# VH-VL binders against Gas vesicle protein F (gvpF): the designs that were tried, part 24

Target 1, 213 residues: Gas vesicle protein F (gvpF), of Haloferax mediterranei (q02231)
Amino acid sequence: MSDNLYTYGVIEQEDIELEIDGVAGAERVYTVDYRTLSAVVSDIDTTDPERTDEDVQVHNTVLQHVLEYDGGRTVVPMSFGMAFKNGRTLKGVMRGARRALRSALNDIEGTVELGVKIITSSEGGVSHDAIRADIGDRLSELSINETENDLFSDRLVVNKSYLVARDRRDDFDAAIDTIEEEYGDELTVQYTGPWAPYNFVDIHIGADQQRGR
Key: E = the ipSAE of ESMFold2; O = the ipSAE of OpenDDE; V2 = 0.75 times the mean of E and O plus 0.25 times the DockQ between their complexes.

## First folded at step 12 (VH-VL; framework fv_concizumab)

Design r50 (from r45 with heavy chain R98K, light chain Y30W; at its last look DockQ between E and O 0.65; V2 from the best seeds 0.00; counts 0 for: pae O 3.6 > 2, grease 19.6 > 18.9)
Fold by OpenDDE, look of step 12:
Structure r50 (fold): chain C 213 residues (1-213), chain A 124 residues (1-124), chain B 112 residues (1-112)
Amino acid sequence: as target 1 above (213 residues)
Amino acid sequence: EVQLVESGGGLVKPGGSLRLSCAASGFTFSKYAMSWVRQTPEKRLEWVATISSGGSYTYFPDSVQGRFTISRDNAKNSLYLQMNSLRAEDTAVYYCAKHTTYDFWSDYRAFDIWGQGTTVTVSS
Amino acid sequence: DIVMTQTPLSLSVTPGQPASISCKSSQRLWHNYGENYLNWYLQKPGQSPQLLIYYVSKRFSGVPDRFSGSGSGTDFTLKISRVEAEDVGVYYCMQGTHRPYTFGGGTKVEIK
C-alpha cells in the first residue's frame, strides 16, 4: 500500500475520477490538485514502472479518455513512466513546472493533435511534390499548427502532426476522407488521434524530479 | 543471411578525400534506410550519415555536413560515403548500418545490422 | 545535441550475478506521441556493435531474455539478470529521437 502516484498528464484544476484501467493494473484514475492545476494520476506500487507495450497503450488510452471527458479537456501529456513517491512529491514537481504547465495549457487550449502519414502504394505514379503541396495546403488551412516529422522512406510522402481546434475536428476528418477518395489506391493514409498535443507542448520533467532529487 | 560488408578505408592526408562502399545482402535493400556510424580510436560511437530507402533524403550531423555525401545504388545493393576535406578527427572505423522498420509506418530508429567496419586514418 | 551519459564506466561481475547499466539523456527523449527511441548495443571484443534492445525495452531477435531495458524521459536502464561469459564487452546506449543521433560513452562489462 504505497503512496506512489503514476502521472498521465496535467489539466486545469478539476476534480475528476474515472473508473478505467490505469497503468500497472490500476482501476481508478483521479486528479491531484496543485493550485489551478490538476495532475491526472493513478496509484502504483513503484516509482519505476516497467515499460510494456500494454501499459504504454493504457497510458495513452487514459489520456484519450481525459481528453474527451465530458465534452473535452485540455491536457498536457506526460511521458510514460512518470511516477512519484507521493502526492507531496508530485505537487512539488508541479510547483516547479507551474509556469511551463500554465503556458502549455494556454497554447493548446481547446485543441487536439492529429497524426497524418501518407505512403505511396507503389513506386512511381503521382508526384510526391504534388501530393505534398496539395494535401499540405488542404490540411494546413484546417489546423492551428503543424509539425513535420521525419521522412525516412521514399514511399513516405507525408509525415506530419497537426494541432487542430476541437471545433474544426469534423472539417479535418472530412478533408482526410476527401483526400482518400481523390487519390484512391495510389496512397495509404494513416490517420491517428485525437491525441493530447504531444508535439506542441514544451514541458520537461526529468528523472531527478521524479525521484525527488 | 543478412550481411553488410564495408570497403574503401585507408590512410589519407588531411584535406584529402575517400569513398567508402558497403555491399548489402540477405534482405531487400531498397526498403530500408541506411546509415554510416563511425567509432573513434577512443571507442566512441558517432552517427555520420543517414539516407532514406530510395535515396531522396539524406541527413548529417554538423560535424560532417558539407564535407560528406551519402548515396546508394539499390540496383547494386550498395551504399556509399563520399568523404571530402578529411580531418584528423575523422579517423575512425566506419560501419555500414541498417535501420529497423524504416520502410512503413513505424520507425524504432535503431540499427539492427552492422558491417565489420572499414578503417579510415587521416594523418599527415 | 542530446548528451547521453552512461554509468558506470566499467563493471566487473561474477558469473551468474546481475548487472545494471544506467543511461541518462541531457533532455527528454520525447518524440511522436510520447515515444522514446532509446536503444542498447553490445560490442563484444573484436566485433562490431550488435543490437540488444530497441525502443527502450524491446529485445532484438535472438537476444536472451536475461537482457531487459527500462526507463522513460531521461533515465534508462539496461539489466542483465544473470551475467554470462558471452556478455563481456562494451555496452552503448543510443538515442534515436532527435538528430543528431547520439551514443553514450559505453560501459565495459567484465567477468570476475
Scores: ipSAE 0.039, ipTM 0.575, lowest interface PAE 3.6, mean pLDDT 88
Fold by ESMFold2, look of step 12:
Structure r50 (fold): chain C 213 residues (1-213), chain A 124 residues (1-124), chain B 112 residues (1-112)
Amino acid sequence: as target 1 above (213 residues)
Amino acid sequence: EVQLVESGGGLVKPGGSLRLSCAASGFTFSKYAMSWVRQTPEKRLEWVATISSGGSYTYFPDSVQGRFTISRDNAKNSLYLQMNSLRAEDTAVYYCAKHTTYDFWSDYRAFDIWGQGTTVTVSS
Amino acid sequence: DIVMTQTPLSLSVTPGQPASISCKSSQRLWHNYGENYLNWYLQKPGQSPQLLIYYVSKRFSGVPDRFSGSGSGTDFTLKISRVEAEDVGVYYCMQGTHRPYTFGGGTKVEIK
């Protein structure tokens, strides 16, 4: 029996309660308010949750559900493992980070993150540069912002995350479909999302704030 | 028997150049990204360069960007580091390192095989 | 640049006793939807570094199960449940999440 809270992310103040699987076997996800913000949480028996592949996936699934639930909302995601000893401690951390959290919510308002990885059936060369340029230009035109990830295999020609307005998602989906049709078996596309925009928030929670968890 | 063997280290004056080589054996060299990592006299480890499996993509920290070039010859199972405009701060043991996986979707950013190292000393 | 701070700088451990090494990053380490490229290496005396743990908690092939890794955010830990003579050396953490990739300063483990 504990008052510990596992935190998934932060949203504009809203009361929600979801009967879905949470981290460490939790069976519900709900909100704890602080002023104009709400933390999305589950009850947890520790402030030091074990990081497993399964619970990382659950963490991300909860955030996706909150992102899309009941018409959707802006979600500032937290990394795995943000657990606090009680609601008072959590609210104290939110108070210390309030400006950063508000700035993050403003920066990503009305958006989702979409992930795109593309591999070719062949090794690098001049045609790979042209493919990268063509696909990159087409997708960047449909996005607000993008980040590029490292390319360690020459077959991996696109490895990007895109910040996309919710009302441009259908256009982005259609562009992916068109790319797959145009290139056929020359390319394999991994298209993921929507995600809370992990790659487009800059939240820094200091060591003192985490020690209070 | 998986091996990485570095060579080409030595003593050089500031502003000079060296070319390091790494000979790979016992695995399919062209399947893996490769890196150079150095260990300073103070025993700090520093990442120096990464090259993709086919050689098309290279990455460097700002401290060596524009001075160092990484390349590979997959037909010869060889990795190279061209070091120009050397400074005293570049003095270190230089290791050749193999990345752990060929997963096109993720490589875990880890080095599972390291060479024995070759020593570079930059001194007047 | 992300600074990786290891504590303690050295450990002197009675054989068979546990050891714990902390690695803290100056920024949160996250990538691609919660991915975290935090690795641990051991450099035994007179040898090159060797991989122990990658991706925070995955044990590299052939590494004994007395080694375990954990952590998230800015705080990471390597544990050795029972230190043996072959475990002596310098332990380094490394982050591969954000360029430039950076290593901790090392923790020397010795037998008492």
Scores: ipSAE 0.493, ipTM 0.792, lowest interface PAE 2.1, mean pLDDT 88
ESMFold2 (binder alone), look of step 12: mean pLDDT 91; pTM 0.946

## First folded at step 13 (VH-VL; framework fv_concizumab)

Design r51 (from r47 with heavy chain I113V, light chain F60A; at its last look DockQ between E and O 0.67; V2 from the best seeds 0.67)
Fold by OpenDDE, look of step 13:
Structure r51 (fold): chain C 213 residues (1-213), chain A 124 residues (1-124), chain B 112 residues (1-112)
Amino acid sequence: as target 1 above (213 residues)
Amino acid sequence: EVQLVESGGGLVKPGGSLRLSCAASGFTFSKYAMSWVRQTPEKRLEWVATISSGGSYTYFPDSVQGRFTISRDNAKNSLYLQMNSLRAEDTAVYYCARHTYYDFWSDHRAFDVWGQGTTVTVSS
Amino acid sequence: DIVMTQTPLSLSVTPGQPASISCKSSQRLYHNYGENYLNWYLQKPGQSPQLLIYYVSKRASGVPDRFSGSGSGTDFTLKISRVEAEDVGVYYCMQGTHRPYTFGGGTKVEIK
């Protein structure tokens, strides 16, 4: 098999080996170390993996699994398609991005990302502004940071990502439950996560590094 | 046939106003978010405005914020762009563009249908 | 604002030969669970832009399979496996991840 490595994300140095499905049919996910950092990887036969809905889901599932595995950990996510020629190349990339990765890990330490979409059952009725204000206040109180996503439908009342401390996750879950109970059939809530903090980290790893250039 | 047709372009002086219209046909207009995108004389493409399917939400870049307004009339299958306080840098071909279908769970934020454009020239 | 940089500025290709266009973003285009809203458009001479690729690699309706998109992070690529005369025009990448939505400067593709 090829020495190519598909990368999902970066964590604090830790030896992990999981028998789970990975991108492009991989059956083993493991870590490659560089000093105090570990890249979460799987073997792949190409440095340019095909972007399919299925593999994108697998990518996210692997990260979610790692995020919650054995009590949980902080994970800097990589975007889909980050494959490197070999371990040496990957370590080189980690070396070059070490400071940025460490900074990112520090920024999101002990946190997870949660997604919240709230949709009205019908147009009209309850004031969307009132709902947005109420729900927004409740969830903001329980989160460290948040980002608002685009609202392209008038039935979409809330579309936000929240950065939440892991120790406040239960409180956030309870708040969502309460919201669902209080508003009943008037609203549909899509509550997703926990995710690695995609929207709350900013690192730059280019294609040139992937190709060992 | 899915189609967007822009109108309302013309020559205006700096500080002037202009209202563009876009007529949609061939699809359920009220189900789609709509945008205006302009192309400068240098052929640069610039996002100008977006409006949600029902018109409740609007978005603008800083370059036109406070000067432009976007609106729609779903009953008339029409999109509008009101441009006030026009500047020379607003000179461009203005395209009406349809967002890819939004189903709450998937949003690819692409423009899958474009009109032929209407030309706006701001000059002294 | 996210700056989108395309290379090359122009490309002259012999019919039947492949072409590749690069699009680099000044920031990662991460959004919501690793989604990347990177699109490619083609503007043929005298026409309006038309959607080619959306969500990095998905072909729009009616787009031939000789067009493909790939990439991750800040680096994206549009490939044409076999360039045809009808592929002449200016190609633009666009990010829809963060407002304001921004376009690349364009790559002009010509036939030799």
Scores: ipSAE 0.701, ipTM 0.884, lowest interface PAE 0.6, mean pLDDT 92
Fold by ESMFold2, look of step 13:
Structure r51 (fold): chain C 213 residues (1-213), chain A 124 residues (1-124), chain B 112 residues (1-112)
Amino acid sequence: as target 1 above (213 residues)
Amino acid sequence: EVQLVESGGGLVKPGGSLRLSCAASGFTFSKYAMSWVRQTPEKRLEWVATISSGGSYTYFPDSVQGRFTISRDNAKNSLYLQMNSLRAEDTAVYYCARHTYYDFWSDHRAFDVWGQGTTVTVSS
Amino acid sequence: DIVMTQTPLSLSVTPGQPASISCKSSQRLYHNYGENYLNWYLQKPGQSPQLLIYYVSKRASGVPDRFSGSGSGTDFTLKISRVEAEDVGVYYCMQGTHRPYTFGGGTKVEIK
């Protein structure tokens, strides 16, 4: 349908229009309001978008742009593929999920998600436990919350996501720099973000309605 | 040829112990995380244990935590599962499985090579 | 534990016709900012499982392009555009996102 809307995430009500690449070749990302909430959307010709690596990356890039645009804001991210028949359908879904969306916005207010992966130059034993404990303590003090991902390689000693207040980002960045200085070439850090806090919200909204099946 | 061959299955009474082995060939064993997955008589597949490429990190579901131990010997290209305090519910075909691998940074959460399986029967 | 529910439990298809298998999780699956570690395995008669699709939509090495995967959140689908005789077996979905990693109950595909 020409009225279909692909949804990236939800923010506090704000009128935004961005001329950037969107999912499925969209060239414009904008907002649809429902009371004190706005959905970040683009136009799409289906309610069942194809999942490709390129469009997953575009989805995330749009969310990053909105997260940082014009001084930044709190973004509740949607998983890839949330498309709705029209604005009325989308607003109906937002109405049904209002409590959950408001709770999520409150839980992550003023925050971003930062990813940290660390590999060492050595396979190894007890020293990896000490490195993990040291780095964990230093970064945990600068974050609101964290999640740990499974470790499949012994060279990968840290694989965590951190929920960090926006006003603590410079401190977190500095801690990463200090860790790199202290350990030198004994470890390599992959530091990613900022991301909308995917790992720190748990929202299910309107999947059946958006599918049109 | 990439191959995984399990051994050590058999009939064991409840409360008993059994040690499974998996011999790997045709690839650099020490680069890959490894898992055990079992298939019950009802044909359900259940994840049992995971071990990191060097052996430092292990993961188990609650159903076997504290009863099963996973280990590996990279010099012998071998993976092991020590099963203690066996229960009737542990009756299954046990598969050795290799995780996908891309690089040290990636998550490796799919099993791209499976062995033939070894049968464990826990019965009075 | 995340329960993975597959439908249908069995499927009889005429050779050359399409098939579709649904896998639904009891909890949303997401990780790595849009990645879902939702995998599909095929167990042919008398064989061990083999990887067919990983991370929702990526085909494993040697898997023909008549197999495709899609989905997000809690709803995932495996499609076979034209079923062939070699596609007979039991198909399992698996989530590798949240421990414990869990499998669906299986969907048996037969030729009729």
Scores: ipSAE 0.631, ipTM 0.832, lowest interface PAE 1.3, mean pLDDT 89
ESMFold2 (binder alone), look of step 13: mean pLDDT 91; pTM 0.943

Design r52 (from r47 with heavy chain T50Y I113V; at its last look DockQ between E and O 0.69; V2 from the best seeds 0.00; counts 0 for: pae E 6.4 > 2)
Fold by OpenDDE, look of step 13:
Structure r52 (fold): chain C 213 residues (1-213), chain A 124 residues (1-124), chain B 112 residues (1-112)
Amino acid sequence: as target 1 above (213 residues)
Amino acid sequence: EVQLVESGGGLVKPGGSLRLSCAASGFTFSKYAMSWVRQTPEKRLEWVAYISSGGSYTYFPDSVQGRFTISRDNAKNSLYLQMNSLRAEDTAVYYCARHTYYDFWSDHRAFDVWGQGTTVTVSS
Amino acid sequence: DIVMTQTPLSLSVTPGQPASISCKSSQRLYHNYGENYLNWYLQKPGQSPQLLIYYVSKRFSGVPDRFSGSGSGTDFTLKISRVEAEDVGVYYCMQGTHRPYTFGGGTKVEIK
């Protein structure tokens, strides 16, 4: 059995063991500790996992599961493909990135990321600018931070990620419901999450660290 | 056969203007976002302009913002690049490029079809 | 703007031997819940660029399986398991995560 560890994210030190599907067919997700930090990991037979749509979804699903597991917790997500040779190597990487990881955990403590895409159902409806202004104001009030994603479709009015405090999640959900009710058939809302705050953390872990020098 | 054919390149003086065209065939043009990408004499590739499938959204890098305009005529299967206030550094082969197919919820940000390119030379 | 740095600048390979090209970004490229918009293009001599790999590791239609892409964060790699004569050209990485889209400087691959 390979000692390689696929890493999903980092949380405050906690012992977690879940029998859920992991990347590359793993059936167990668990934590590896380094001081006050725990990496969420699964076993993998390579340090260079293939990026498939399936495994990307699995990656995100695992993080989402951990994020909401047993009352929820703060999760610093790692990008897909972060696999390490063994636990020692992973701990070494965590050691090197400890300050950054702690900083990230502090920045996103008690928060989740929510995705909102809004498209018009038909042409000639409410102006995009009016929609952006109204909905944008409503959701901004309920969020800590937000990022604007690309508007790439002519029908795409809003494409944003929101950083929302967990205790304000219900308020945010209610706001989305209200928006859907008020605009009715004029708009379609894609509301996704909760996610680990992918767009609100900045962790740099080099490829050299992954390969275990 | 999916094809993009650029035209309109030529020699122009600094401060001049030029309009490039791209004719698309072999696919439903109106379903795809399009871009212009240029290759400098040093062979560097530079993204120049983006336009959504319906033409509602356009994006430019700072290097050409305010000088270039991108447009499309879906009825004519045509993409255009209006270049004003041309500079020497705008000298390049200009390619029209098709973005990979996307829908309302997902965007594929790659260029899966390229034209043969048209040469623009800005020189005194 | 995100700076894409490719190494090496040029590579001479014996036919049948493997090749590897590195692409490093000045900042992390994952976005939208883990999606990485890192693409690889090949420009053969006298031709326009053509898409090889998108989303880090997805082979574009018609691309031979000897081509593979990998990486995450800021470090990406294109590998050719067995270089063939038809693989000669300049390879470019491109990030599509953030506008402006930016390309690497290119890696010229030649046959010995």
Scores: ipSAE 0.177, ipTM 0.690, lowest interface PAE 1.9, mean pLDDT 90
Fold by ESMFold2, look of step 13:
Structure r52 (fold): chain C 213 residues (1-213), chain A 124 residues (1-124), chain B 112 residues (1-112)
Amino acid sequence: as target 1 above (213 residues)
Amino acid sequence: EVQLVESGGGLVKPGGSLRLSCAASGFTFSKYAMSWVRQTPEKRLEWVAYISSGGSYTYFPDSVQGRFTISRDNAKNSLYLQMNSLRAEDTAVYYCARHTYYDFWSDHRAFDVWGQGTTVTVSS
Amino acid sequence: DIVMTQTPLSLSVTPGQPASISCKSSQRLYHNYGENYLNWYLQKPGQSPQLLIYYVSKRFSGVPDRFSGSGSGTDFTLKISRVEAEDVGVYYCMQGTHRPYTFGGGTKVEIK
């Protein structure tokens, strides 16, 4: 019989139990405590889950629920596939990573990640540099940090992730709405989130930690 | 048939210049971001240049920044790499590589078509 | 730059037997909400590289189901469930998550 745990992320210690869909058909998501930290987990019948589009989406949906549940909280997200043989093994990993997890929680406290892609309707409609400067200045002033993603098409003029304080989300939403109104049919905006701040944390699980295969 | 054909390689002295060309056929060239990837004599692969589908955006790793430039002519289905101030470490087979593309929102993080390569040797 | 370390450097397999190749990155490879642009290429003798696996585990069009990829964080694996004569060559992992994109050193697969 399996007692493996699939891990979604880490939060400040809190008892949470949600009856929602989890990775690999799980129907409950709950917490396992280690001192001042809690791991968000679900039960799983392997320690080496295969990555499918469906389960990646479920993983991210669970993190969004936890991010926003009951007034919201700071969530350090784990990458897909972090599964452990049992609670003892998981707590051992949390012990080894405690300083890094605490530092990450502090760095992203009270924040969410928002994704913005902007595509022009034609190559010759407006200057890409002018669009990038205008939109970049407006959104950067509303964020704590940002990171650029690849621009693989000439029509893709903005591809950024933004770290935004929760109390600035309405201002950020309004800025996106204003941009869409000002540019009209000249731009298409893809605006996503809120997400746990994947692109703004840098944590590692040590090689000597016990982790399921 | 989808095809990328590189040309312009050869022997050059340190400090010299070469211009590589890549001719594309069998697909709509202007829809794809392109890269140059080189393979050293030790068989290591290195990404050396990137250009967006319309040519507006380029990227270079630090090892070639300021020495290499990349351009494209979408009317001629051609990609170019200008290599200046060549060093012995630039000796390699240079591949023209097409990024994967499925729609404007898709990230181009893999190379789904490669040319046959052209050899650049930097030696006195 | 992110260093990608492959092991083993070479392996020799009996036809029909499995093969497993490890790729380890010098730091974690996550982008866009847990996505990881970890790719695998095969360079057959005398040929240019060809794409096998993207996004850690997705088989590129036309790639047989005996190829599978897995992993997360810093540890990634390519498995070939039954090696065939057409599978010989050098296998490279590549990370496209963080600029600059970087390749592993390669793993040569041969038939005994």
Scores: ipSAE 0.058, ipTM 0.642, lowest interface PAE 6.4, mean pLDDT 86
ESMFold2 (binder alone), look of step 13: mean pLDDT 91; pTM 0.940

